VH-VL binders against q9umr5. Designs and how they scored, part 96

Target 1, 268 residues: q9umr5
Amino acid sequence: SYKPVIVVHGLFDSSYSFRHLLEYINETHPGTVVTVLDLFDGRESLRPLWEQVQGFREAVVPIMAKAPQGVHLICYSQGGLVCRALLSVMDDHNVDSFISLSSPQMGQYGDTDYLKWLFPTSMRSNLYRICYSPWGQEFSICNYWHDPHHDDLYLNASSFLALINGERDHPNATVWRKNFLRVGHLVLIGGPDDGVITPWQSSFFGFYDANETVLEMEEQLVYLRDSFGLKTLLARGAIVRCPMAGISHTAWHSNRTLYETCIEPWLS

## First folded at step 3 (VH-VL)

Design qa21 (framework fv_nofazinlimab)
Fold by ESMFold2-Fast, scan of step 3:
Structure qa21 (fold): chain C 268 residues (1-268), chain A 123 residues (1-123), chain B 112 residues (1-112)
Amino acid sequence: as target 1 above (268 residues)
Amino acid sequence: QVQLVQSGAEVKKPGSSVKVSCKASGGTFSNYAISWVRQAPGQGLEYLGYIIPIYDTANYNEKFKGRVTITADKSTSTAYMELSSLRSEDTAVYYCARGSKYFDWRPYYMDVWGQGTMVTVSS
Amino acid sequence: DVVMTQSPLSLPVTLGQPASISCRSSQSLVHSDGNTYLYWFQQRPGQSPRRLIYKVSNRDSGVPDRFSGSGSGTDFTLKISRVEAEDVGVYYCMQGTYWPPTFGQGTKLEIK
């Protein structure tokens, strides 16, 4: 039998988006119990990420308890950050494969339609004024807004991403690192034609410096300091990088070739 | 600082394959994407695809998908474009061009170009 | 694919006079990151293309200031304020907002 799969959706998303993914899993791994979590759908996806983490935590506990052999997580876009935090705050998770579909692991710095819907008169260059306020940090998208031109404000004001990445100190950092390191495999998926995640290398822990030049994971202080275990996981052979060109942001969960190449091998 | 030097002209029979090289010098090869563009005699420019060497990830224009393969060897700072099942219509000058530095732009940024490689397909 | 249409396709110009080339895209080239990925290339006879302008109006290093780019959305223009003999060649616009990148047909600039 196959390990159960838990799916966590992204910003302004719902379970309907994963119909193709479920079809692919059923074809290659018939009998797999797949649970697409129906929490924080649509506009509720704007709630603070720590609130979402608590809700998803309550939902995954009974699923993990019923599967002593382990479970897999497939987490899309913003959902990948929720799953990152789940793996850190849960002292007893039994996740084998954590599959992250185009998630902004080091943050987001791009003018998407989602941002224009929320803040119609704002551009990426001035959004830091809103996001790094206490009011702004009540919105999920601001929890991972990472303006490379105001890194001091990001480090001081980010209530979520700077903490889970270990970019700012936190009393729980040591236990979060220990918990995260229990994951069997960290499967990172993303690509240059995504069109939403900016820079796209954020899905692989790369990010802009102050000149908007991308530095890859191995050049990041987070990796070099091993703040939450990336360097340890890489040395263990537990990090899988699966970039694919030609995939737009809304197509990661509905492309058969991507599924066969990047997801299917990690579901057993 | 980056210079792109391509391999020499090729004459091929219909149905065969051709592999053109593009060697980068100066700067860090892995920091840039490499695009391939062709130009038939007296015609305009047509985009074939690109490769991002650091991720070994390539993407191809649908028109050539299945016939074109773009690869890179980071140890020799060389990108390759292989086109199979050659037709007379594939007669063109093939160019490699540097994409965005650190891939923070579009891969098809194309600010530095190779000198071009003439590929002639004739019976 | 996005269609790029240039006008005129043939541009005879008197030395020292201004020249203007238009480029129109079949859809808006504004990307979600706020940038407009419209480029202009020059190809002198027997040479590789050379990029003159990136992101609509930014001139590449070494490109004379007599070259300027402008436009927004779907309509773009390349201007040469004072044509010199070395400007003879074919000029191409290109969009990089949508995959695959596509080029205009090219405008051949000749001295009359």
Scores: ipSAE 0.030, ipTM 0.606, lowest interface PAE 7.4, mean pLDDT 89

Design qa22 (framework fv_nofazinlimab)
Fold by ESMFold2-Fast, scan of step 3:
Structure qa22 (fold): chain C 268 residues (1-268), chain A 123 residues (1-123), chain B 112 residues (1-112)
Amino acid sequence: as target 1 above (268 residues)
Amino acid sequence: QVQLVQSGAEVKKPGSSVKVSCKASGGTFSNYAISWVRQAPGQGLEYLGYIIPIYGTANYNEKFKGRVTITADKSTSTAYMELSSLRSEDTAVYYCARGSKYFDWLPYYMDVWGQGTMVTVSS
Amino acid sequence: DVVMTQSPLSLPVTLGQPASISCRSSQSLVHSDGNTYLYWFQQRPGQSPRRLIYKVSNRDSGVPDRFSGSGSGTDFTLKISRVEAEDVGVYYCMQGTYWPPTFGQGTKLEIK
């Protein structure tokens, strides 16, 4: 039998977005129990990420408890950050494959229609003034806003991403690292034609330096310091990188070639 | 100064498989994507797919999906293109070409090309 | 797939005269990042393709100044200001904006 699959959606999203993904899984792994979590849908996806993590945690506990052989996570866009935190805060998770679909793992620094809906007069260069305030940190998108020109403000003000990445100290960091390292496989998926995630290499733990030159995962301090276990996972052979061109942000969960190449091999 | 050197010409029977190699020299192999392009005699160019050796990730043109496999061996700085279930229509010169650096996100940039490998499929 | 159409397919020219090759795409090649990923390649008889132009108008190192690329959206042109004997070959345009990358059918440049 196949391990159950838990799906976590992204910003302004809902379970309906995954209908094609569910069809693909049913075709290749018939009998798989797939649960698409219907929490923080639509505008509720703007709630602070720590609030979302708590809600999703409560939903996944009974699913994991019923599957002693383990579960797989498929986490889309912002949902990938929720899943990052779930793997760190849960002392007892039994996740085998964590499949991250175009998630801004090192943060976001780019103009998007979603951002302009929330902050119509903002530009990416000025959004740090809103996002790195206590009020701004009440919005999920600001929890992973990472301005490479104001890295000092990001490190001090980010209530979520800087903490979960081990970029700022936290009392629970050692426990979070231990918990995260229990994952069987970290499958990173993303690509240059996404059009929303900026830089797209954020999906692979790459990010801008102060000159907006992308530095890859192995050049990041969080990797070099092994702050939450990336270096250990890579040495273990547990990190899979699957970049694919030609896929827009809203198509990662509905492209058959992407599914067959990057997702299907990791669903046992 | 990077060069791509391909394996020699092959003659194959219908239904068999062929595996063409592309060895990179004079540069950092893992930092670049390697694309594969073919050209039937007297015809135009057709893209098969690419590999990003540092990630081990390959992507294929849908026309060839299921028949083409692109791999890389970082220790020998060599990329491979294997095409199965060969037909006479697969008779072509097969080229490897260097994409951009993997972090520049242009795998089909193709500024440096191999010399080509003639694959003839005949009974 | 994006269709790339070249014109003319056969281009006989006299040495020293200008030559112009057109390339049209079935849809706009402007990428979401604002760049236009259109390339021009030259293939001399019996040789591998050689890239001449990248991103519409940028010449590769070693490519003579007599080669120039221009265009926007769906219409692109490669110009040779004065054809030399070594320019004989087939010229291909290619789009890299959409997966999979696709080539025009080629323009054969011949000396009269």
Scores: ipSAE 0.005, ipTM 0.453, lowest interface PAE 13.4, mean pLDDT 88

Design qa23 (framework fv_nofazinlimab)
Fold by ESMFold2-Fast, scan of step 3:
Structure qa23 (fold): chain C 268 residues (1-268), chain A 123 residues (1-123), chain B 112 residues (1-112)
Amino acid sequence: as target 1 above (268 residues)
Amino acid sequence: QVQLVQSGAEVKKPGSSVKVSCKASGGTFSNYAISWVRQAPGQGLEYLGYIIPIYGTANYNEKFKGRVTITADKSTSTAYMELSSLRSEDTAVYYCARGSKYFDYTPWYMDVWGQGTMVTVSS
Amino acid sequence: DVVMTQSPLSLPVTLGQPASISCRSSQSLVHSDGNTYLYWFQQRPGQSPRRLIYKVSNRDSGVPDRFSGSGSGTDFTLKISRVEAEDVGVYYCMQGTYWPPTFGQGTKLEIK
């Protein structure tokens, strides 16, 4: 039998978008129990990420309790950040594979349709004024806004991403690191044609420096300091990197080749 | 300083396969994507796919999926493009080209090109 | 796939005179990261393509300053301010914003 799979959706999304993913799983791993969580759908996905983490935590606890052999997480876009925090705050999670589908793990710094809808007159260079305010931090997208030209403001104002990445101190950091390190595999998926996640390498823990040159995961302070366990996971062979070009942001969960190459091998 | 040197011309029968090599020198091989582009006689340029050697990850233009395979050998700094089930329409000069570093730009940055390999498919 | 259309396809030019090549894309080439991934390549007879311009207007190292690129959105231009004999060849525009990267059909520049 196969371990249950829990799916967490992204910004302005719902469980309906995963219809093809469920078909693929059923074809290759028949009998797998797949639960797509219908929480914080549509506009509710704009709620602060810590609020979303609490709600998703309440939903996953009974699923994990029923599966003593373990579960897999497939977390899409913004949902990947929710799953990052879940793995850190849960003292008792039994997650084997955490599959992150094009999630901005080091943050977002780019103009997208979602951002233009919410802040139509703002450019990415000016959004730090809104996002790093108390009002801005009430929106999920601002919780992972990471302006490389105002890193001091990001470190002081980010109520979510800077904390889960260990870029700013938190009383629970040691416990969060210990909890996160219990994951069996961290499977990172993303690519240059995503069109939403900017820089796309954020899905692989790469990010812009102050000159907007992308530095890879191994050059990041969070990796070098092993703030939440990335260096430890890489050393034990637990990080899988699966970049693929030709896939737009809304197609990661509906591309058969991507599923067969990057997802299927990690569903036991 | 990087240079890409390709293998020599090939003449193949329809239905066979061809494997073209592209050896990089004068730079860091693993950190850059290697793209493959072809040019049929008297025609324009057509993109086939790329490989990122450090991860072993390759991706292909949908038009060629199922027939093209791109691989890399980091120890010899060599990328390979294999095309199967050859047809007369596959007669072309095949080029390799250096992409960006896997975290700078798109894999098809293509600032340095090999000299090209003529593949002729005839009976 | 994104269609790239060049004009003219044949460009006879007198030595020392300016030359201009147009390239149009079927959709905007502005990437979500704010960059426009439009490239210009030169292919001299019997040679491999050589990149002249990247990201619309940036000249590659070693490319003479008489070559310039401009444009935005869907309309792009390559200009040669004073054509020299060595400029004979086929010029291609390429988009790299969308997978797969696609090329224009090429413009053959010849001395009249």
Scores: ipSAE 0.006, ipTM 0.513, lowest interface PAE 11.7, mean pLDDT 88

Design qa24 (framework fv_nofazinlimab)
Fold by ESMFold2-Fast, scan of step 3:
Structure qa24 (fold): chain C 268 residues (1-268), chain A 123 residues (1-123), chain B 112 residues (1-112)
Amino acid sequence: as target 1 above (268 residues)
Amino acid sequence: QVQLVQSGAEVKKPGSSVKVSCKASGGTFSNYAISWVRQAPGQGLEYLGYIIPIYGTANYNEKFKGRVTITADKSTSTAYMELSSLRSEDTAVYYCARGSKYFDWTPYGMDVWGQGTMVTVSS
Amino acid sequence: DVVMTQSPLSLPVTLGQPASISCRSSQSLVHSDGNTYLYWFQQRPGQSPRRLIYKVSNRDSGVPDRFSGSGSGTDFTLKISRVEAEDVGVYYCMQGTYWPPTFGQGTKLEIK
């Protein structure tokens, strides 16, 4: 009776991270079929995002086919970007709620342990030199690196995020927009104490301007031009924004209050 | 300074496999791609593929997909290229080469080369 | 695949004279990041290739200043201002803008 739930993990992550989330779902919606996808786990999460999209697409097709009433997606961190692309490239998806759990929807511009592990001598101010090269675009994290001081390089070099957000033209843009707009609800979750996603408002389609002042979704050119359907979804009443303070990046999938407030209402 | 040292010459029969090693010395193995390039006797250079030890991913030229496997062992700073289903036209010197440093960020920008390994395929 | 075409394929040069090698690509090598990933390699007889030039015009460490690279888009040149005996070998251009990287046929530089 409850729609199936598909879970997509994040960078250097695996299905094990969602054990508490599965407990919460079982308590509030007993009988829900939850599939946590065990693809691109750990270091494999560094593979180019378009490669990950292809693999996840193949895994979700049979699940969606089995559920004619629809499915829900819960997509964590980098996984939220994978799910954005899935909704655009799938001509026949039947996703009701797309729940984006602290995902850098407008990109990332911040120093993190993940970046220092890959690029030990780099700072956020100079990472654009690596990320916007052909070599850098072979790393998933560089596919959504968005340096607000080099927006021209981001627009030209990003092989993934700039295309998915409609910030650079693509032959498939019209079809991608049509497909994305089939989603029932876009549920955006994030918060100021995340500590990894920078700026945290990226989880809500806000982002830095050239002075590192955050502009919210409604001030973004992507929204104003309705490049992939955000303005249409908002007008439809299909966008839900659920910010919560006090939650660190690795705790979004294991906080009961967060689950009850932001996730549970959307798991019909 | 980093140098790449390859394993010795091999003579193989058609249909067999060969595995060539490439050991980096002098540090920085984890931060660079390792590419493999071959050169048949008297011929030009042909790119086979690369591995990026940082995240363990490899990519292959379509001409060799299904026959070439490139791996790396970070604990020994060694990359390997294995070529299966050997044919006489696979007779060549096989080179490993390190991807470029900061100023040249392609996985296949090859600034440091191994000495080469002669692989002869004969019946 | 991007096709790289070199000319001439054989280049006899008198010691001390200049030499010039042309390399043409089947499509523009300007990457979306604004860089042009065009390389020049030297292979002396019996040796591994050695990179001389990266990103069209930048010399690698230890490469003599008599070597220079130039060009843009699809048309590139390697120049040696004064050929020395040690310059004998085969020279290859390579593009790294598109997968897979591809090499020119090679230009054999000979002293006459």
Scores: ipSAE 0.005, ipTM 0.427, lowest interface PAE 14.2, mean pLDDT 88

Design qa25 (framework fv_nofazinlimab)
Fold by ESMFold2-Fast, scan of step 3:
Structure qa25 (fold): chain C 268 residues (1-268), chain A 123 residues (1-123), chain B 112 residues (1-112)
Amino acid sequence: as target 1 above (268 residues)
Amino acid sequence: QVQLVQSGAEVKKPGSSVKVSCKASGGTFSNYAISWVRQAPGQGLEYLGYIIPIYGTANYNEKFKGRVTITADKSTSTAYMELSSLRSEDTAVYYCARDSKYFDWTPYYMDVWGQGTMVTVSS
Amino acid sequence: DVVMTQSPLSLPVTLGQPASISCRSSQSLVHSDGNTYLYWFQQRPGQSPRRLIYKVSNRDSGVPDRFSGSGSGTDFTLKISRVEAEDVGVYYCMQGTYWPPTFGQGTKLEIK
């Protein structure tokens, strides 16, 4: 029998987006219990990420309790950040595979249609003025806005990403690291044709330096300091990197080749 | 510098399969993506798909999905493109091309090309 | 799929004269990262394609400076300031912004 799968959606999203993913899982792992969480759907996905983490936590506790052999998480886009925080704040999670589908794990710095919808006159170069205000931090997308030209403001103002990445100190950092390290596998998926996640390497813990040159995970201070356990997980053989070109942001959960290559092997 | 050397010309019957090889020489093979492109005689270029050898991840143009398979053998620094259920319209020169490094990806960079492999499908 | 349309398809040019090739895309090629992934390739008779230009206007190593690329959004141009005999061949534009990458029909440059 297969471990249950819990699915967490992304920005402006809902459970409907995963209909193809559910079909693929049913075809390759028949009998798998899949729960797609219908929380913070659509516009509610703009709520502060810590609020979303609390709500998703309440929903996953009974599911995990019913599966003593463990569960898998599939977390899409912004949902991958929710799942990262979830795994850190839960002292008792039993997650085997955490599958992160094109999630901006080191943050976002790009002009996208989502940002133009919210801030029609903004450019990525000036969005820091809004996002790093107390008002801006009330919106989920600003919680992971990471302007590489204003890293000092990011470190001081980010109420979510800088904390879960251990880039700014928090009283619970040691406990969060211990909890996160309980995960069996961290499966990172993303690619250059995503078109939304910028830089796309953010899905693999890579990110821009001050010159907008992308530095990979192993060159990040977060990794080198082992702030929340990435270096430990990599040494343990627990990090899987599965980059795939040719997949747009809204297609990660509906591409059969992607599923077979990057997701299916981790759904024991 | 890396060079890409492809296998020799093939003549195949309709309904059969062909497997073309692309061996990297010089430089490191594993960190680069390898793309495959074809060209029917006197016609334009058509993209088939790519592979990232270090992870074994491949993706295919929807037009060829189900018929094309791209693989890599890191020990021999060789990528392969296999096309099944061959039709006369599959007659073309098949090229492999070096794409960017998987992490420093510039989409479909294709800066170094193999010499091409002529595949003729005829009865 | 993004459609790439080249004009002219046949370009007879006198040696030493300039040549210009246009390429239009069915949608904007500006990627979310701010880059435009438009490429130009040259294919001489019997040879593999050779990349001349990447990201609209950047020349590849070894490409003569008589070749230049320009454009934005959906409208792009490859210019040869002085055509030489070795420039005979077919020129292709390609977009890499959207999957799958797609090529124009090709422009055959010939000496008249």
Scores: ipSAE 0.084, ipTM 0.677, lowest interface PAE 6.8, mean pLDDT 90

Design qa26 (framework fv_nofazinlimab)
Fold by ESMFold2-Fast, scan of step 3:
Structure qa26 (fold): chain C 268 residues (1-268), chain A 123 residues (1-123), chain B 112 residues (1-112)
Amino acid sequence: as target 1 above (268 residues)
Amino acid sequence: QVQLVQSGAEVKKPGSSVKVSCKASGGTFSNYAISWVRQAPGQGLEYLGYIIPIYGTANYNEKFKGRVTITADKSTSTAYMELSSLRSEDTAVYYCARYSKYFDWTPYYMDVWGQGTMVTVSS
Amino acid sequence: DVVMTQSPLSLPVTLGQPASISCRSSQSLVHSDGNTYLYWFQQRPGQSPRRLIYKVSNRDSGVPDRFSGSGSGTDFTLKISRVEAEDVGVYYCMQGTYWPPTFGQGTKLEIK
């Protein structure tokens, strides 16, 4: 039978968002046990990402323990960052495919309706003042806010993203890298019409330089230094890049063509 | 110049509820959050929880979860702390304090405090 | 919860003399961002608390320079270089590194 699938949702999200994804999986891989983790739903998705990582870790341990052949992770938006940290902090994970659906892997730097709801008087140029404070770092969205014009502040203040990307040193970095490298496949999905993730190439480990020119994954210091294993994974043939145009941020988990092209092949 | 002004003293019977208000003036209410702290007579300070009006979220110290509710009305720049199922040991002065600012580099800022509201629980 | 322990709990001091208050935490207060969120508050009789010090050693605006904070990790100190009559009150340390924030039991400073 098929390996179990664990789904981790995004910001202001819940298990209901994945009803179409579950239908697609049932049609193509009948009998697959799919668990959509109903933790940190809605406003609770604003909790610090390290707190969310601990909660999700406790939920996935028994699922992984019961599946000696391995499991697959499908992690949407902010959930992709939770899953990155899970793979690093778990000494014994047995994840085969880690499928990242439009997640800001190098961070976020853009004005969106979600951001305006949280910080209505702020623009992306001013958000560093809130996010790189300890108060701001108590909110998940600020844990991956990456202002390319204040990179020194990002490196010093980010309590989450800079650490999991190996951009700032941490005592556990070598163990985190070893654990992350146990993953079978890193499947990266995203596209130019997302409208929320900015730059959209963040879903593929690309990001803005100081002039807001996007540099792709292979030009990033985290890749060149192999800080958490991206260069090793790419050399191993374990990174899959699946960009698709025409898909908005809230449609990645409900588009059949995307599912068949980018997700289905990696579900065993 | 932010100032916090609280509602007046209350005397309540055991088993009832009390709702204390904290009105902010000066600055933008949405640019900061409000914490609630209490002090029983002759005792130290005990943290109840906070509300961040801009996010619509509140968090509570586990010791009070289920009994305390913190809300805010952005139109009147007022935060509220409601404590239910009152017991004699809930007799205390209840303070509101500014949790954080827009440019704050420190959590639980508490640089501005209300004058306090005495809540007495007695039969 | 992080336990904050102050000593002494009662501090009688002569006007013009220095005073020192200790605060210990049950675990290190260094946050993952490298900062230490340790605060000191003063409560004069019948008044609300007033913050004196934030992040271990930074003095609030309007706080006299005779007040100073120091320390690291789990051990912190508030010093008053020359006690004045207006300093009478209870002093509290507070940690903001871990949820929920917790306070020391308070040190009552009295003129003898």
Scores: ipSAE 0.000, ipTM 0.407, lowest interface PAE 14.8, mean pLDDT 87

Design qa27 (framework fv_nofazinlimab)
Fold by ESMFold2-Fast, scan of step 3:
Structure qa27 (fold): chain C 268 residues (1-268), chain A 123 residues (1-123), chain B 112 residues (1-112)
Amino acid sequence: as target 1 above (268 residues)
Amino acid sequence: QVQLVQSGAEVKKPGSSVKVSCKASGGTFSNYAISWVRQAPGQGLEYLGYIIPIYGTANYNEKFKGRVTITADKSTSTAYMELSSLRSEDTAVYYCARGSKYFDWTPYYMDVWGQGTMVTVSS
Amino acid sequence: DVVMTQSPLSLPVTLGQPASISCRSSQSLVYSDGNTYLYWFQQRPGQSPRRLIYKVSNRDSGVPDRFSGSGSGTDFTLKISRVEAEDVGVYYCMQGTYWPPTFGQGTKLEIK
């Protein structure tokens, strides 16, 4: 009946955070098989994103194999980037709806308590020195750190985000694009009151230019070059943008109105 | 310079609805959020909600949720605030104000304000 | 909701003298981008509010140098170095860090 749903959590998070989301799904789509992946929980969420992609890939393969009609992904925060890479590296995924809950799809450039916990003496203006080192790239947070004042360093040093966004060349780019384009729907969710994802428009593939003016998705080189298929997906009508205000970063998976408006319609 | 011009004063009976318009001129309407704020006679300012026209998304202060609806017509560069089930306590001047650009930082920037619309609710 | 408390609520001032208005928030207004979204508005009798200050201390275009904003965290101040007749009105602080935006009660500045 309903396609299975796979949930991927975010930074310093675990499967327990999705209790309300599971209740909502059970109420509106009773009988849906929901698997919340309990990999890379808590501090393990700091492991390099490519390591997380490999672990999550191993977990999702048998789920997808058992669901020939397809599956849905709900991926929260940092988890949305893991799911982006999964869709690119898997040449046999059968994902229908990829629902991205407030994920920094173009990167992060903001002072959060999480960053100050790891680097107490650093400010967002100084983190490029740490994050764009080989050592820094061993931490998930640094894999999607995107300093708009040092875009040259981001393009050369990012081991994850610049590659999956096609901002830097990679031998597998053509295959990754072909694989990603198999997704049925890309549902982007985020909002101005998130308080963590900076700029919040990163959840919609918008991002800062060198003057910290946000440029929307359609103005990004990634979109204009169609590097991994955003322009093609938009032309197919496969991108859904569902911005909602009044929701803080830790509440995206526990707000009933958000669920009913932005998630429920895509869980066929 | 960008200007916000609001519709004229209204007198309404309790239980009715009022719809106030806010027309933007000078500058690109769709690129900015429009906030609505009210002020009862002799009282302070109270925030109702906002709309981001380019996305068609609106959010409302919980105090007014269920009674207020904010919409926008991009073709006429006009935002609307409709308040239903009017009570005497809703008597106030209603203001629209330009928020941040939709891709800036927050809708509550409020650097340009309309002239205000007096809504009087009385029998 | 974040509570914004202004003092004094009534401020009689002699022309040419300085004036100072305090604004306190119930929690820190620092946002994740490092900015503090505190604003000051002026409302002259019969007019719409006009923004004077944004992000604590930045003056809007056309606002006279005699107006200055300062503060951090939860405590903020608006100062007028030499009050002029045209400064009569009600002054409001506002926070934009947390939903919903909230205003102080207002401070009515009057000439003695």
Scores: ipSAE 0.006, ipTM 0.498, lowest interface PAE 11.8, mean pLDDT 88

